# VH-VL binders against Protein FAM180B (FAM180B), part 2

Target 1, 160 residues: Protein FAM180B (FAM180B), of Homo sapiens (Human) (q6p0a1)
Amino acid sequence: TQPHAGQPMDSTSVGGGLQEPEAPEVMFELLWAGLELDVMGQLHIQDEELASTHPGRRLRLLLQHHVPSDLEGTEQWLQQLQDLRKGPPLSTWDFEHLLLTGLSCVYRLHAASEAEERGRWAQVFALLAQETLWDLCKGFCPQDRPPSLGSWASILDPFP
Below, E stands for the ipSAE of ESMFold2; O stands for the ipSAE of OpenDDE; V2 stands for 0.75 times the mean of E and O plus 0.25 times the DockQ between their complexes.

## First folded at step 1 (VH-VL)

Design f16 (framework fv_firastotug; at its last look DockQ between E and O 0.03; V2 from the best seeds 0.00; counts 0 for: pae E 13.9 > 2, off the site)
Fold by ESMFold2, look of step 2:
Structure f16 (fold): chain C 160 residues (1-160), chain A 124 residues (1-124), chain B 108 residues (1-108)
Amino acid sequence: as target 1 above (160 residues)
Amino acid sequence: EVQLVESGGGLVQPGGSLRLSCAASGFTISSGYYWSWIRQAPGKGLEWLARIYSGGSTYYSTSLKSRLTISRDNSKNTLYLQLNSLRAEDTAVYYCARSTYYLGRDSYYGMDVWGQGTLVTVSS
Amino acid sequence: DIQLTQSPSSLSASVGDRVTITCRASQGISSRYLAWYQQKPGKAPKLLIYAASSLQSGIPSRFSGSGSGTDFTLTISSLQPEDFATYYCQQYNSYPYTFGQGTKVEIK
């Protein structure tokens, strides 16, 4: 049954709500609970009760449908981001995707069994981090120069 | 208009080498696309050979890997396929094709742009 | 390698018929990475369907795709004279990318 004409649409739609990011503290709680890669290469929330909440279902759908699961897809996204450097800052939606894609790279880097594959994931992660810094810096940084990752290079070196 | 045009086909000797070109127009090959080479022997089906991503990574068919090289020259907006140690079974029409992946739409669009093909005939 | 087997290899049909072509993968694949192409003699293949069920721009709505896992289907709801051609499925789920052997749709 359709709503009556003139009434506001009061309820949130799960499928239609993916464009609207959750509050940062909610996202931090979900990520703090932890993600894991399954045998099919999909990231999901470890805590099933949190995964069943509205924010948890949203994150799961984002990870399943909007965050690339392989290196080639991630590299294609990276190229698109680099083409947009001269444009306005990313929407909060696109920025969230950028951050989630970077996080996905970390999980996949640590899951990779081959040194060459690990190296490729690390390179892509570093470039995504550069795009993140560039987007945060838009309007403040010199016109021709993205922020350097030189001082950030040691952050990508995994150790206990 | 977006186009791919293959060239460099023709009659070649067994054991020889061949370099095929795929000139792109209406778009730049340095943008986030996948480019593939596909061939079709006379009266037979389609066979994927290799692909190169705009970032430079390459993949090859398992049976032909030792004889193929895919490459690009961004300044000429052109893709290349090198095929060595030619055999009669390499006689085919060779196509180049483009595909894309879009974040946020969660889709690859298949190979949406194809060239017209270039015929390679290996004399025997 | 993932093998794709199309059925039938050939069929004869009349204008207006409903035509169904199947593509069976040797192992499960994501429907996001299954495409269908049409090829006429002497011409390059033309993309019809991507992501198993998404209609490419400019393709008539009489073409549709469905399926998941190992079984995929291309349907032409009412065959037209220009639809007599060879049809291929393709997976791009895993390297190497592979095509089905083709299904030739002929005039009856």
Scores: ipSAE 0.000, ipTM 0.491, lowest interface PAE 13.9, mean pLDDT 78
Fold by ESMFold2-Fast, scan of step 1:
Structure f16 (fold): chain C 160 residues (1-160), chain A 124 residues (1-124), chain B 108 residues (1-108)
Amino acid sequence: as target 1 above (160 residues)
Amino acid sequence: EVQLVESGGGLVQPGGSLRLSCAASGFTISSGYYWSWIRQAPGKGLEWLARIYSGGSTYYSTSLKSRLTISRDNSKNTLYLQLNSLRAEDTAVYYCARSTYYLGRDSYYGMDVWGQGTLVTVSS
Amino acid sequence: DIQLTQSPSSLSASVGDRVTITCRASQGISSRYLAWYQQKPGKAPKLLIYAASSLQSGIPSRFSGSGSGTDFTLTISSLQPEDFATYYCQQYNSYPYTFGQGTKVEIK
């Protein structure tokens, strides 16, 4: 596909408006434009232009240096995360790390061809999802039903 | 200029252990690249041994996993390979190599920088 | 493990010849994860092509790669004296990474 050289900004923007996207919007574009799981188990940003922005460089560094690329590393991160929860609430950085690690698990789960490997990635993802829910639910989640991963089986394991 | 230099080869006894070093210059090994060890027996082809990512994750050849350890020391800008329980079949030139990471829609990886290799001879 | 088989194992050619080397994988692999290397006697391998068809920076345009699935090809459109070497394909689609057995291109 030919790129649109000089693509216009939003038609509703005014002359004195912000000339660069806010970090959250750029982050969403990075995630939406597509992450790709390579054979090394590493998530990377597909769009080189977006990866070259300041938020893209930060996300790239997080994916490369902080998000584990393999199952063993992900399990170790999960253990560290459980220890981290005994202290103050997760920082925004830690929460972003948690979300990206969970996303990595989803990509690895879909790429895995062996039942044993799929099961391990599904289990780690389920535990990461549980940690995310417990973090978000501190002080807000209703007590109508105990938090449980059993009701999530159809969502967390897309394989028949 | 980016360079990798292997060292630690030479004559080693069967049943012993081998520890190879790969010194990087012109860049930092914590830069986000993947680093591999590859060997080549005399007159034979290339055999991949292990890789380490700058974040610390490692992968090994299935046949050698029990005998191999790949590691790095960021303060020394050096990659290491340890091979235990040496056999005559481990006689080879050992190379370290950096994998190039390409960003964008067509992300790709290849080993773009190689050391000169260090010869390891396993013999009594 | 994914096995890569190169054909031919060796060939003799003259300067100016078109040389074609084939690499066949034991199972389907993404073309995104196939590379070609050149190795001269006593030297380390040199990356020529990555992602099956992308030319590495600094490599002459007479080298090209193509293929998908299980069948991949390296072509040298007009062989030069410095091209006499052994060529290897490599997959990085799955662990362990594997190399083909090599194709030796010799002077006729």
Scores: ipSAE 0.000, ipTM 0.469, lowest interface PAE 18.0, mean pLDDT 75
Fold by OpenDDE, look of step 2:
Structure f16 (fold): chain C 160 residues (1-160), chain A 124 residues (1-124), chain B 108 residues (1-108)
Amino acid sequence: as target 1 above (160 residues)
Amino acid sequence: EVQLVESGGGLVQPGGSLRLSCAASGFTISSGYYWSWIRQAPGKGLEWLARIYSGGSTYYSTSLKSRLTISRDNSKNTLYLQLNSLRAEDTAVYYCARSTYYLGRDSYYGMDVWGQGTLVTVSS
Amino acid sequence: DIQLTQSPSSLSASVGDRVTITCRASQGISSRYLAWYQQKPGKAPKLLIYAASSLQSGIPSRFSGSGSGTDFTLTISSLQPEDFATYYCQQYNSYPYTFGQGTKVEIK
């Protein structure tokens, strides 16, 4: 049975080993300490000592196994987020996953050698940012519509 | 100008293998498009065979999965198709195509760039 | 696999005629993942419509698409001489991607 592209990965099966999200302050410290993108396109925590801490190990697992490692996976995740747009607010875990995916796009955009690839990463990033605003506005914004990020998506068009 | 050019077609014997190439120009195949092979038997409809993405993910038609291999060489900006254990029914024009995945409020697929095709004839 | 059945398989029309081609899916699909192609003899297919109803850049406005769920339609509002061709619907909703059997539009 080829996995139907549209079946939401049962979030229940991925949840076994990943504890609740760390405090935002702890995550910020980890991210501020620096990430690096290796030649295989994998994000790593630069400081090995920090990576060995409990929060560091959790982040490492998220970056390795949950954050998409390529543009296709990122686009698929974006599509799932868009499908969830009209639903309830994202879980804390899903929201964290959204933010980390957005961050990964920035690193990949910077590392991309081809202008077209850079443009695509930039576009995906902009759209993930829009989804972030959608989620944050749920129940708080008029008609649950976030402010438009404007023409950023057009400026970041990989196919001018 | 954006262009795809298929090559490697010709006469092949039953039981043999084909290896087709699709050279891209005017864009880079590593830029994140989906790349597909489609075939068309003489006087018949279109049949999707396989696709590959820049991340290396591949999907194949169910009926041909065991015989097909889709691959690419980024350094050559070229897509490849391998089909083994050829049969007379594999006689077709083989097309490579680029599929765009446009992002926005509603993402969509469409095969917007096609090669002119290469004819493979399987005959004794 | 999702089967797409086009109707009719062939039709004869005159220049200026309104032409309608239907595509029925064996199961419900997202309109986002339905496309229409035109193919002329000895040529590769050309994308006409994506997302069931969006006109591809460079395609004349006489072409339009509509539909949802299982039933989709391609319409040519006024057939031109260059429109005599075979038309195919395609779905991207699930793997494997599949095409309709085609509809040949012939000159009357």
Scores: ipSAE 0.023, ipTM 0.687, lowest interface PAE 4.0, mean pLDDT 86
ESMFold2 (binder alone), look of step 2: mean pLDDT 88; pTM 0.922

Design f2 (framework fv_firastotug)
Fold by ESMFold2-Fast, scan of step 1:
Structure f2 (fold): chain C 160 residues (1-160), chain A 120 residues (1-120), chain B 108 residues (1-108)
Amino acid sequence: as target 1 above (160 residues)
Amino acid sequence: EVQLVESGGGLVQPGGSLRLSCAASGYSISSGYYWSWIRQAPGKGLEWLARIYHSGSTYYSTSLKSRLTISRDNSKNTLYLQLNSLRAEDTAVYYCARSWGYRGYAFDYWGQGTLVTVSS
Amino acid sequence: DIQLTQSPSSLSASVGDRVTITCRASQSVSSSYLAWYQQKPGKAPKLLIYDASNRATGIPSRFSGSGSGTDFTLTISSLQPEDFATYYCQQYGSSPYTFGQGTKVEIK
């Protein structure tokens, strides 16, 4: 599936004279080095120049309006997502939403100082990771079971 | 079904100019894709020429920058490539292709190509 | 510009063989933004692998990609008759985008 097939790449469609560096470098910086938690626990893009690129604006929109900002909201999103398993395959939008929500969980897990809160974020991340692995196999891995989460235990444990 | 169809090729004279079109159907080129032109001389490999993003941002190959212009008309759902000061070595099949960020900006859809022959 | 050199430039193999094609970059490819394409005579290229190791939709599991930095590899684990083609690597880690010179795979 292509992103424009049900994907809002840019809600404004405005040109605005924005700088656009090399797209692969921008995407790498955004996804691997450009994000941090704000005081509310929401992921945001650190660099305003990167945030002003088309992929940055789209990601900012997703993070601000569609990725849950707290644990309860994340758990509710997970429940809704699990209900979608009986419907058609996840859209590219839903899959991207799933990945960003998982990334958000990892950041919050590492930032949390309370052991109880960390445990809940780790549990939610594990379930989101399972959904991600399941969705990746739709169409190519016609197995009735999702991939094992055994190897994810080391990722979820911040201090092995 | 998504299709890209190049046109505007054929026999052109040295020193002239060329304008190629790439008509997209089954989807809108105004979505957040990068669009590129790539050529292939007979019996040779692939050479990337230029790209354009929906914002109008363009980038050109270093060797051809002075002779190339890439553009887009969203109302016609069509990409264009203008190549000036044509030489025999510009003889090639010209492809338009889409880059999609969710597939790592690799070229996931290609047109069928249009042959350009530069000869008197 | 990043120059990509493929090795070998051509090879002949039998059905069922394991075929390996390498792509060497003149400088490091950012984020392993490297793709592999298959081109059959008279046709446009077809995307096989993106981001060095991810198989494109509908591509058989016998095709796999690996590598990072300056050294990348495309492997066909059990060559089929329909795999006769020319294979190209391409980097999109920096502009301008560049392609390797191609590797022609011929069936013995």
Scores: ipSAE 0.000, ipTM 0.460, lowest interface PAE 19.3, mean pLDDT 75

Design f3 (framework fv_firastotug; at its last look DockQ between E and O 0.03; V2 from the best seeds 0.00; counts 0 for: pae E 15.0 > 2, off the site)
Fold by ESMFold2-Fast, scan of step 1:
Structure f3 (fold): chain C 160 residues (1-160), chain A 122 residues (1-122), chain B 108 residues (1-108)
Amino acid sequence: as target 1 above (160 residues)
Amino acid sequence: EVQLVESGGGLVQPGGSLRLSCAASGYSISSGYYWSWIRQAPGKGLEWLARIYHSGSTYYSTSLKSRLTISRDNSKNTLYLQLNSLRAEDTAVYYCARGGRYYSGSYPFDYWGQGTLVTVSS
Amino acid sequence: DIQLTQSPSSLSASVGDRVTITCRASQSVSSSYLAWYQQKPGKAPKLLIYDASNRATGIPSRFSGSGSGTDFTLTISSLQPEDFATYYCQQYGSSPYTFGQGTKVEIK
């Protein structure tokens, strides 16, 4: 059933030597220029070699199965986050999901060609950012006084 | 020394299709660089079209994504660009070039082919 | 997308002149991933400068690049007859890769 607890296969380059990239370096490449929107509006890892690293595979699973690809799904996730506001701090996994959903919103903002569509993604992003601040504030901030996000509309809309 | 030679250009009717080839010599395209197609209309500037990584990962210019397909045959050390639904404004010299992102950074286009002319006219 | 604007679009110069071409980006170019190319009529572009200020292999010392963020400059300290060409800047810090419109350096 489980013959032995093996280690993950080593991801190495052959010929020029053996090298396994450090996780932070791989994550930087993934976040910096390795992500793009597919035709369905889902974030994916453009570079298959980066996607095949251990952190890349994990990120791909999160993006493919847990990060919403459309506005409706993103708004449903936002509602779930708002319902969790009165509870304990988000798990590490849920917090990563929140951050990746926010990142997806930024990519959709950048890709949106219509002002109305851009405004909707900007609004959802601002609310997700507020939930991020609220979660970080648990145990330190009163629940009846939400964190201030400042002027997010001015920051996210270059043509206010 | 890396040498890139484009071929497959010529006269095409509007609405037609062409497949361009870029044969690399002196270097393996299976190496960990991006390879791109770039075009230049007569008397105009340079326009980047698409890139492909040694793994097969691709990225396209937004305005042309629906009409272009970039591909690669490692066994032939050759890069391809499929052009579909061609229009008069697609008339240009098409270049293949090595460059773009690599694991540890991003690189300019350091090697270019000589270009192949595509003319879209009836 | 990052839009690159070159200035001037064309210039006339004499052998021995100091020539300066500017490239302005609509957004900050990450890591100064900005290159300059030289193109002669009927030829493919040739890489001159990469990472804003590094000369490519075999490029004469009269070519130099500088700048960061949104403002970049290519300088030819003493123009030679073979330098009459069109020059392009290009950013590779973010996708899609974009080029400036070009600067034609013509003999006076």
Scores: ipSAE 0.000, ipTM 0.456, lowest interface PAE 19.9, mean pLDDT 78
Fold by OpenDDE, look of step 2:
Structure f3 (fold): chain C 160 residues (1-160), chain A 122 residues (1-122), chain B 108 residues (1-108)
Amino acid sequence: as target 1 above (160 residues)
Amino acid sequence: EVQLVESGGGLVQPGGSLRLSCAASGYSISSGYYWSWIRQAPGKGLEWLARIYHSGSTYYSTSLKSRLTISRDNSKNTLYLQLNSLRAEDTAVYYCARGGRYYSGSYPFDYWGQGTLVTVSS
Amino acid sequence: DIQLTQSPSSLSASVGDRVTITCRASQSVSSSYLAWYQQKPGKAPKLLIYDASNRATGIPSRFSGSGSGTDFTLTISSLQPEDFATYYCQQYGSSPYTFGQGTKVEIK
């Protein structure tokens, strides 16, 4: 009886489980409960019970599969956000993705052992924050231009 | 006013390496712009090579990524470009240029050096 | 990568002429992040236009840029003697940054 080679799980089915973003309050509770970086640089929900909840599982999937795990991926995502700057406001999903990516930068910045690496993460974080302001200002700010975060980003720069 | 001065050009043999410097003045390379290298073969157009952030984040052209290294020394306010395994096709004037403000997204090249010529010949 | 194709590759014009150069992208340029440069022989490129239509500091009003998406245009309303040069379009909406092949404007 030859063991049936399991059919490759169609990568299309993984897309169906990412439901609409959770309520902001729920996401805040999840994030407030704490995240941690493992030895592989993967961001996880610290509380396993919370991670096992429906919202927790969703966040876990986002952190593992959608939030970039490296600087290059983060910079690519940033570039996409910049490309969308003059367009309509981001979708709720894209906005959530932006925020989670920003959060991941903070954890990675803190975990970085080298000053140069910290500087890279700090810069990307500042730029993501700027994109957040751009999006929030769409339709609300004069000329759709938010204030610069330049002064704030300098605080995060390890190479003043 | 921002000034960029390239150096390190000259005659190099095929298979060799070049190391170029770009000394910046009037602005700190760590203050918030992208910095790039662009080259121009004799009688040809412009080709973007690489960019660096003040934090050290880098991006390279896909075709040259394996041979290129862009770096900076903040203490010297200087950018560097290294290109290995040189070919005749790498003969060009190499320019250093300042890109857009890093807080505001992508911007064009507003300041350029005068360039330094690298000739790859046996 | 976004390829930029300029038209024409070269043109001859007289002082006072209206000159138009086009730049076509292989795909839409994000946020109209397109620049135009002027380059004279033995010199570095000089920024003329950014964001498709904004003149850089110190650029004369005779230079104008227009366009969006895939089609962009540089116009010199009245060509001056100092305008005989090579002009390049460049996109910075996506990496890698790319340039057009250039348009040489020569004296007739």
Scores: ipSAE 0.021, ipTM 0.628, lowest interface PAE 6.7, mean pLDDT 86
Fold by ESMFold2, look of step 2:
Structure f3 (fold): chain C 160 residues (1-160), chain A 122 residues (1-122), chain B 108 residues (1-108)
Amino acid sequence: as target 1 above (160 residues)
Amino acid sequence: EVQLVESGGGLVQPGGSLRLSCAASGYSISSGYYWSWIRQAPGKGLEWLARIYHSGSTYYSTSLKSRLTISRDNSKNTLYLQLNSLRAEDTAVYYCARGGRYYSGSYPFDYWGQGTLVTVSS
Amino acid sequence: DIQLTQSPSSLSASVGDRVTITCRASQSVSSSYLAWYQQKPGKAPKLLIYDASNRATGIPSRFSGSGSGTDFTLTISSLQPEDFATYYCQQYGSSPYTFGQGTKVEIK
């Protein structure tokens, strides 16, 4: 049994608690447990025990109140991201929201029963993916043309 | 500062068509936000008609979908509304408006044009 | 489509009165995406309240909004001469975006 530190996680917070992103490994564990889109269109953590933990409650609040739950909201978030293209890379908070919004699109695309709705979610997902690539390569992308998903796929080839 | 100026209103005949313009300044209509047309019949309430996103995606009111087209010309920073098969009930002031600034999605209309009056003779 | 019904459709009030206007939605408005607008004759609507309860920039504190789900309220705590106008609620939680029919506030 290793001794545990009794101190809180990092002692720096700006306020609210929600704006400090979880460590990547904590977020991975929550997402690996699985999300579920309910009949009301809300995305939530399948594992209720994990959902009740502090990190789980934070993710639930992000999914319900900060990550867009519909197509119009997601497109509005896209326009805000485009305003930030020329600036520095997104904060960890904003980047987390970008990734969670993209993940939400995948669940909604998979759940959509109408071909038109699937097409609309797929288009929005592609645009969010382009914004993700733009942010990851800030300073290295061509000024007027972010890398295509195909180009990014070759950079991220898991089996070099 | 964002400004919206509608034009193209006036007197039209039933069964005709109209094309309204909304010239935007202070922000590029292709750089973000949602851009909408809303109308108000004399003495009546507001009716949302159509919306176009920076991506080019369009959404229409269910009741008018078959008669409306929203479009834009990014090089002129201008939105358009085409309304066909005009009827007396289409008499209204037509506004263009911008929505969508705050995080997490949809967002109310914060900038409105002055409106342009369309009168369909009866 | 989400139908919004305001009540009352009109009212008469005196300067200094407290005015309450309600907006009832035919189904729950997602994430309380509901706005209130003020409109004076010959003018475009002006945003007062967004997300059910947040005042827009420059709106006096006498305007407040509350509610969630299907029931929403606009309150003017002490009516001023410039507040005589028509007020509209609007939902932007789902397409098509819809407006209430309006509430006209008149001087007694």
Scores: ipSAE 0.005, ipTM 0.477, lowest interface PAE 15.0, mean pLDDT 78
ESMFold2 (binder alone), look of step 2: mean pLDDT 88; pTM 0.908

Design f4 (framework fv_firastotug)
Fold by ESMFold2-Fast, scan of step 1:
Structure f4 (fold): chain C 160 residues (1-160), chain A 121 residues (1-121), chain B 108 residues (1-108)
Amino acid sequence: as target 1 above (160 residues)
Amino acid sequence: EVQLVESGGGLVQPGGSLRLSCAASGYSISSGYYWSWIRQAPGKGLEWLARIYHSGSTYYSTSLKSRLTISRDNSKNTLYLQLNSLRAEDTAVYYCARDKYSFGRGYFDYWGQGTLVTVSS
Amino acid sequence: DIQLTQSPSSLSASVGDRVTITCRASQSVSSSYLAWYQQKPGKAPKLLIYDASNRATGIPSRFSGSGSGTDFTLTISSLQPEDFATYYCQQYGSSPYTFGQGTKVEIK
């Protein structure tokens, strides 16, 4: 009847059944606590030992070679994705790439010092969110394309 | 370098409880990684028991989860393992180890020297 | 749980011999998350190989690992006197972590 003095026991961490699904939990912890912007504005894994693991090496490959470090590169990649895309679904690799590019945009948006630069990062993030929504609806979107960019850009503006 | 020193072993009686400590040095257990307990019965192989993340999340072996509690004291840089309802089959050398990957999966890059627990009357 | 079976359970070898130990999983090990350990009598295990093929810091080049899916191999290209020990494989592709039963490498 009196289980604990102080904090309750973390029931989500006990029991063998809660140890599966471990892959999503691993990715969440890595993305939540393992990433930071470097001085050049590129997203990277904070812990060198974590980066040297198999999933860390895969993520490092994506971040270093495939996720753009600046606004121009991000805009060019998005344009290229839109031009070459057949429609949903994206491959697992392309979807991860899309999500990581969006995460990079959020970090860069927060780090930006000029209102115009922040606006452009918000705009690019809105377009990436649109591509993500298109993939997630698996061809069952309310219309042929995701919602208008204008609707999303206003919501994502940190300086309304 | 990371060093781990287990203590709390010895002769214990069936039906009692076991409380082991693992003092870590050279690294703060609260700053990262998973930390695990692994045991080895005399002349037998290795059996993983439990792990804890620096945030406090815990994971247990399915066969022992009802009898195990893994915990830590960040101020003492020490890990603990509590095992209840002791049986002769719990006789083993108990090791603490660091999970290199530190995210719910991992290999063990640093091990303590182990502490022998003998369960008999 | 993923069960790991090592083969052989024991072997006798001479210094200079090539030694091969296999580890077979009851189901596929995600991302080749498999490690190999060396244990000498009265001592804690020592990490040799992680992620199936990566050598741990300070481990001699005569130790190598390979494999993916359900079949993994540890090879010692030229056995040295200090290599007589018990070797264990361990998977961390899924929880709970599981170990093989061990392979004892004895002097002939």
Scores: ipSAE 0.000, ipTM 0.465, lowest interface PAE 17.0, mean pLDDT 77

